VHH binders against NAD-dependent protein deacetylase sir-2.4 (sir-2.4). Designs and how they scored, part 8

Target 1, 292 residues: NAD-dependent protein deacetylase sir-2.4 (sir-2.4), of Caenorhabditis elegans (q95q89)
Amino acid sequence: MTSVYESLLSDYPDKGVIGKPEIRDTETEIIEKLRTLYNHFVQAKQTGKPIFVLIGAGVSTGSKLPDFRGKQGVWTLQAEGKHAEGVDFQVARPGVSHKSILALHKAGYIKTIITQNVDGLDRKVGIPVEDLIEVHGNLFLEVCQSCFSEYVREEIVMSVGLCPTGRNCEGNKRTGRSCRGKLRDATLDWDTEISLNHLDRIRKAWKQTSHLLCIGTSLEIIPMGSLPLDAKSKGIKTTTINYQETAHEKIVETAIHADVKLILYSLCNALGVNVDLGDDLPDEVPIPLKIS

## First folded at step 19 (VHH)

Design j7 (from z5 with F103W)
Fold by OpenDDE, fold request of step 20:
Structure j7 (fold): chain B 292 residues (1-292), chain A 122 residues (1-122)
Amino acid sequence: as target 1 above (292 residues)
Amino acid sequence: QLQLVESGGGLVQAGGSLRLSCTASGPFYAMGWFRQGPGKEREFVAAISYSGGRTYYADSVKGRFTISRDNAKNTLYLQMNSLKSEDTAVYYCAADYIGFSDWTSPEEYDYWGKGTRVTVSS
């Protein structure tokens, strides 16, 4: 079965490095690294400079969506003539990882979240849109080309590349008149440039950050993949959470090779941040690690 | 480590051509050229996004200059044709890892080279 998302994208030969081996830190290593990360969060709260978060597909694996470049990733398997397994995007639900990120956001540790995921789960979990930058788009989103109103759909928008969908805007203009603008999809294709508005928002948030946290991303896609380089240059420390080695792992302060949900949930626990897990979790709640 | 290093500047006759290069320390999303002539303010010349999907040129160089990049080499180029005396300046490479909406504004670029001098003689 071909991933719906994969099928919508145009052919593109350079999808980054795929199939890297997964690394798994020992519990002892994880705890030590978590302590370091914990301290950054504490400092962020104390200084009022929030942590800047970059999200990749690894965050959504708990939602039973495949990642892209992992061993069982979409691109990895595609290169082997295989198809990644997972649930339909339409039925995917935010998992422990998403809810942990939300909790940390609500608690004031995280302000801006950049997601490279197009699965819409970041928005679905309840992250405020003003603090969420979907840099690669959202499969469930239509945008009016006239008034820029956004429409979150229940079903995947079956196009990418910011193409017209054939639907019209139902919004009202400032004048009170119906907009009647044409809607487009909100997901980037390989040849589609990131929104200039998104870039400005990222830059604005970046100036206010105390720490860069990259979660579930291989950091292979530019421009977001190069954030650790910028961080280093600016004296911002970086933490990565990913099973696979990331593109800039040698320059980051902490590279945690463990389950994203374990790390995030453990972090929440350590910080005394309550995670509202709800009753419709797609994944199991991990036992949080004790870091003290 | 130098983030951006320009090369290729020199003396050229009016009507001639010159190719500038800028070697970057990493994969910058936004890269561009600025120049500062004698007694003039630094001005925008050209800019290009990582994929090349976005290119910008100052009106004064449109049709004569071409900006390009080789991402495998982390190198930015500026092919300058039909050079004029007015093109005499120190040319600076500028870059930014993230990008922005205003590509012509020097304040948006976080990284700068030391510049390479281009002199166009009559």
Scores: ipSAE 0.902, ipTM 0.954, lowest interface PAE 0.5, mean pLDDT 94
Fold by ESMFold2, fold request of step 20:
Structure j7 (fold): chain B 292 residues (1-292), chain A 122 residues (1-122)
Amino acid sequence: as target 1 above (292 residues)
Amino acid sequence: QLQLVESGGGLVQAGGSLRLSCTASGPFYAMGWFRQGPGKEREFVAAISYSGGRTYYADSVKGRFTISRDNAKNTLYLQMNSLKSEDTAVYYCAADYIGFSDWTSPEEYDYWGKGTRVTVSS
């Protein structure tokens, strides 16, 4: 199904840098870097200026969805003549990373969460849509072209690029007035512009942030991938969590090269934030690192 | 260090053409041109998104000016044709990493160049 999603995208020659070597920080390095990140979270809570969170496909590898540019990523393996392994988007469930992000949101450390992922797992884990910006869309979503009411489907919508799906609106969900407009998919194709409403919401949240946290992304997609440049010029420090070097490795304060779920779960543990893991996890709960 | 540097301004006769350039230090999503004539407020000229899928022009320049960008060189251009005396101004490059819905308001752009002067003689 990951291959199905890729097959829906238009041909695009620039997939960015793929197949970069993974970097693995030592435990000592991780603990030092995690202390720095922890301090930003404490300061955000004390000052009321929340952490701005940007997530990419690396957050969902624990849900058995491959990323694109990592060592086992869809594009990396295809370039090597191999096939990415993973589950279908339709059966993927939120993992430890998603649940940790939700816990940090519920505890008031994170307000707005921006996801580049189209897998729908941020809604599924329970992040309120008011605080979630699915900047590249959602494979399970149809949107009315007339009234913009959203319809969440149980199966992926088999088109991208904001095209009609063949279904009609069942009424304006905001006002209750009748509407029979045509529904469209909600997932961007290559070169489809991010909606102006999303950009306005992102910019409003960005202006009030104390720290940029980029999780599981190579930071190669404009405009979101350039946020560390904006942060640098404005004196906002950036942390990245990614196995591979990102596009902005040399300008960020802290680049953590480790498993996303280990870092996020350890952070929650250090902050005293309870992560409601439930009984239906697709991945293993890590043993949290102690940063004391 | 300046993030936006304009060039290409100068003296030109009415009816003539001029191309302005703006070299950026990074890949800004929104880039645009504003101008300020003598004794006037800074006004919008044109803007373009990173892909070029969004372009905007002030009514006073539509059909005469063309905005474009070369993302490989991080460079914004303004081709100015059929120049008029009222086009005389300091032209400023403006940019933003995120973008916004109101592309014509200077307050929305976080980054500004120092400007390049264009003088159109009658």
Scores: ipSAE 0.784, ipTM 0.903, lowest interface PAE 0.7, mean pLDDT 89
Fold by ESMFold2, look of step 19:
Structure j7 (fold): chain B 292 residues (1-292), chain A 122 residues (1-122)
Amino acid sequence: as target 1 above (292 residues)
Amino acid sequence: QLQLVESGGGLVQAGGSLRLSCTASGPFYAMGWFRQGPGKEREFVAAISYSGGRTYYADSVKGRFTISRDNAKNTLYLQMNSLKSEDTAVYYCAADYIGFSDWTSPEEYDYWGKGTRVTVSS
């Protein structure tokens, strides 16, 4: 349950701006903005400098998980004396947005994907961990403190803040080395710093990118929320896809205020990228917009 | 528009104190101070993460200098106590939006101020 995750976190004194009004671009505006984004994807393939993707909770609302700052978000409803609704993290499944992102990755447009989400859905949809940076962690992971082996669980790990879970490492299957190290959770609390390894990986990938795409995030959490500022100073253009105004609305090239899955699926269609949807989706497949 | 602006430099007698400030245009994750003495290369002084959960000091300033930041004002501080003649330098504010593992290397910081001069007289 999302309420269980909320109960594990320490109090966060700076939640940023919550409850902003939703903005709905007209279909004409969406098509114009989508053409601009499409051109960046074409250029990325042509130049060999991939799109750099930052994902927030808005990517997972189609999987029936609430975001935090939207109209039905956890913090917005808490400020109104209400509770957000959603499914159990254990039963959440990847939706159209996750599958579209995977398709763009498989087609070579996207390489590095940074997710602020802890729901594990980017792994579950099949994004390879080598190209995925779960910058705030993953509720389904335990990590050995001695050998750093990762353990993917079926149930959420009931602690945050990189604390011992009470379980022991079972050894390293690849090397055959024995290990009885203590396992820890893999999810940051509000006062937990992003790992230096994640920061180094992000910096390396950032130097190679042609365009920043921020999907379903208000851009309020440092350091990831400041990427558009860094992009602006370096001549890298930014696109956001978010119903709410983000923290960087005035500096990005393109702010798309529309349904994330509609934009991503329409982009895949325009690029001729097939999205393997399967037949067990938690959300509806949108009718793609035509931008030709 | 300048991204980082230092202030608070000046002339001070050995054993004295100064407080440097650096006003940032945005919320940088990594912020730090470097200094360059006459004829010397730029050297690390201190650095701090956005939350303050990571702080770093050069050995030569530990116990005498304190780095801090006020994120509501986007301002970085360096309190310099027990100043010595070898602390004479131009002090530079440095910053990065993402961060890195090597906080003492000037090559890792993408943003720099113009510096503020500190002169410690004997």
Scores: ipSAE 0.811, ipTM 0.923, lowest interface PAE 0.6, mean pLDDT 88
Fold by ESMFold2, fold request of step 20:
Structure j7 (fold): chain B 292 residues (1-292), chain A 122 residues (1-122)
Amino acid sequence: as target 1 above (292 residues)
Amino acid sequence: QLQLVESGGGLVQAGGSLRLSCTASGPFYAMGWFRQGPGKEREFVAAISYSGGRTYYADSVKGRFTISRDNAKNTLYLQMNSLKSEDTAVYYCAADYIGFSDWTSPEEYDYWGKGTRVTVSS
């Protein structure tokens, strides 16, 4: 459950700006903005400089997981003395948005995908681990402190902050190497720094990008939330897709205030990218917008 | 373009103290100080992460210099105590929005101030 995850976190007194009003672009506005984004995707393919993607909790609302700062978000409702509605993390499945992102990756438009989410859905949808940076971790993951083998669990690991879980390493299953190291959780607490390895990987990918695409995030969490500032100074244009105003609304090229799955699915259709929807969707497939 | 602006440099007696400030236009994850003495290469002094959970010092300044930051003001500080003539240099504020594993390398930092001169007299 999302409320279980929140209960694992240490007290976090400053949740930032929560509960901002939703902005809903008209269909005409959406089509204009989507054309601009489409052009960046075409240019990325032509130049071989891929789109850099940053994902927040808004990508997973179609999987029936609440975000944190939206009108129905965990922290917004908590501040009002209410509880967020949603399914258990155990049963959440990738939705149209995740599958659209995977399709754009498979088609070569996106290379590196940075997710702030800990729900494991970006991995579950099939984004290759070498192209996925779970910058805040993954609730379904344990890591050996000695050999660093990763263990993907069926159930969430009931701790955060890179703490020992009480389980021992079973050895490296690919090599058969013996190891009795202690396992730890793989999810950051509020006071846990992003790993240096993740920062190096992010920085390397960032230097090769043509466009920053921020999906379903308020851009409040440092360092990833400050990427639009770095982009601006380097002449890299930014698109955001978020119902609410983000922290960087005034400096981005294009702020799309609409349903994430509608935008991503429509973009895939405009690019001629087939989205493999599979047979176990938690959400409805949108009717794609036509941008010619 | 975002800027880093140093202040607080000046003339100081050996054994004295000086506090440098660097005001940033944005919330950089990695911030640090480098210095360049006359005719020398730029060298690392100290660096700090956004939360302060990562702090690094050059051996030559450990125990004498303290790096800190005030994120509400986007300001980086370097408290320099027990100053020596070898500390005479132009001090540069450096920053990066993402961060990296090698905090002592100047080529890792994408943003630089113009420097503030510190002269330590005997």
Scores: ipSAE 0.802, ipTM 0.918, lowest interface PAE 0.6, mean pLDDT 88

Design j7 (from z5 with F103W)
Fold by OpenDDE, fold request of step 20:
Structure j7 (fold): chain B 292 residues (1-292), chain A 122 residues (1-122)
Amino acid sequence: as target 1 above (292 residues)
Amino acid sequence: QLQLVESGGGLVQAGGSLRLSCTASGPFYAMGWFRQGPGKEREFVAAISYSGGRTYYADSVKGRFTISRDNAKNTLYLQMNSLKSEDTAVYYCAADYIGFSDWTSPEEYDYWGKGTRVTVSS
């Protein structure tokens, strides 16, 4: 089955490095690395400088959405003439990972979240939009080209590249009149530049960062993929959580090769942060690792 | 270590051409050229985004200068044609990993090269 998202994108030859082997740390290794990460979170809270979080598709694998560059990733399998398996974007639900991130945000450890995912799950789980930067867009979002009002749709918007959707804005102008602006999709195509507003927001958040945490991302897409380099130059430590080695493996402080949900949920547990899992989870709740 | 290294500067006659290069140690989203002439402040020349989808030029160089980049080589270029005496300056490569909305502001660029001197003789 072809991914709907994949089908919307234009053909692009440079999709980054795909198909890297998966690595899995031992439990002992994970616990040690998690202790290091835990300390960064404690320090963040103490100093008032939040953790800077970059999210990739690995966060949504628990939601039964495929990643892009993993062993079973969309691009990886495409290169093999295969199709990645997963649920429809419309029925995807936030998982333990999303809810853990939300919990950490609510607890004040995380402020700004940059997501490279277009699945809309970060917004759906309840992360405030003022703290969420969807750098690659959102498949469920329409944006008014006049007043920039956002409309979250139940179904995916079947276009990418910031194209008009044919719908009009229902917002009101300051004058009380209807905006009547034209709506566009909110998802980037390969040749579509990131919003300048997003870049400014990222920069603002970056100045206040105590630690860079990259979750479920291969760090292959510029500019976000280069954040670890910037971090290093600025004396900011970096933690990555994924199953594959990144290009920055040698420069990051900690590379955790484990299940994202396990790490995040364990971190929450260690910090005494309650994760509201609710009754509707697409994935199994892991047993949190003890780091003491 | 992060490095921006400019090259290609030199002496050229008015009306001539010169191509500058800046080799970076990594993939910067935003790259640009600034210049500082004798007794002048550093001024914006040109900038380009990673994909090249965004390009900016100072009015004084529009139509004469072309900024480009080769991401495979992490190299930024500035093709300078129809050079004038007023173009005499030290040219600096500037870069930023994230990017910004104001591409003409030197304060937005976190990384800088040491510069290469361009002298245009009358």
Scores: ipSAE 0.904, ipTM 0.954, lowest interface PAE 0.5, mean pLDDT 94
Fold by OpenDDE, look of step 19:
Structure j7 (fold): chain B 292 residues (1-292), chain A 122 residues (1-122)
Amino acid sequence: as target 1 above (292 residues)
Amino acid sequence: QLQLVESGGGLVQAGGSLRLSCTASGPFYAMGWFRQGPGKEREFVAAISYSGGRTYYADSVKGRFTISRDNAKNTLYLQMNSLKSEDTAVYYCAADYIGFSDWTSPEEYDYWGKGTRVTVSS
């Protein structure tokens, strides 16, 4: 099945750089880089300043969803008149990467997670909404325009751009009775601005971070793509995990070019963090790398 | 290495026009103009989001000033028309990589230029 997400979006010419070659580090290189990242996590725990995490589509490839700008990405293939392959959003499940991130969050290493993904998997895996910022929205979410109650749906909401869906709110947050407000979708279109509330939440969390970790993102979309620049100016170190070279390769402390799930799962293992994998994983569990 | 550089200031007669520019060293989501007149506190003038979907103006400049940006050039602009003596000030470019809800607050902007002076003569 193919994703319907791109069909909901308006036409937009500037989708960032697409089709970059994939780079793969050697195991030795990965272990060295992972040691550096490991130390940042240890320090975060010691100082009480958590790791700040930015997530992109690369985290969900293990869930059999395509990325956007990879060689087999949605935008890359679209430019070639082709369609990316993947599972339907409705049947996608959190993978090893999602569960590893959750485990690190529960262990207190990570506090705030910004996701650029609209697949809803970050929420689905169990990341608390108070610590999750879905900056580009969520295809499965409706929001009341009156009381701001959120409704997670089983099926994709077939609109983007924060448009009315035709459904009514059943929330009672304000009056104790049904709100009966109008619901809208919660996914941004290309011309839709990020929520001001989300920006404030990001800024608040950003002031308390010890390290920036960018996972599975090309960092092409503003403003989140510029976080490494801000980090640099503020003396915050950055780690990226992605197969493709980012525009910020020269300014980040560590650029890991490896499988996201391998790195995250290895990190959990090294830190002694147990990952609850469950019994319904969409991907294979990697053998964690030993870093010591 | 990070820089905001203002230009375009100068002397202009009341009723005249000026166009200010601010060249940034990178892509800021939030950019804006502030000004500080003689003996006055720095005040908000205008602000614009990366895509231009959000624009804000001080009441005192609405209808006269237009903020715009060219992201390909990392440049912010302020077209000032129908200038008044009260518009005399040093104009500062402000920027932030992330953005925020209160675009009129100078404290929210992490980065600032050195300013360009605008003098409006009567």
Scores: ipSAE 0.899, ipTM 0.954, lowest interface PAE 0.5, mean pLDDT 94

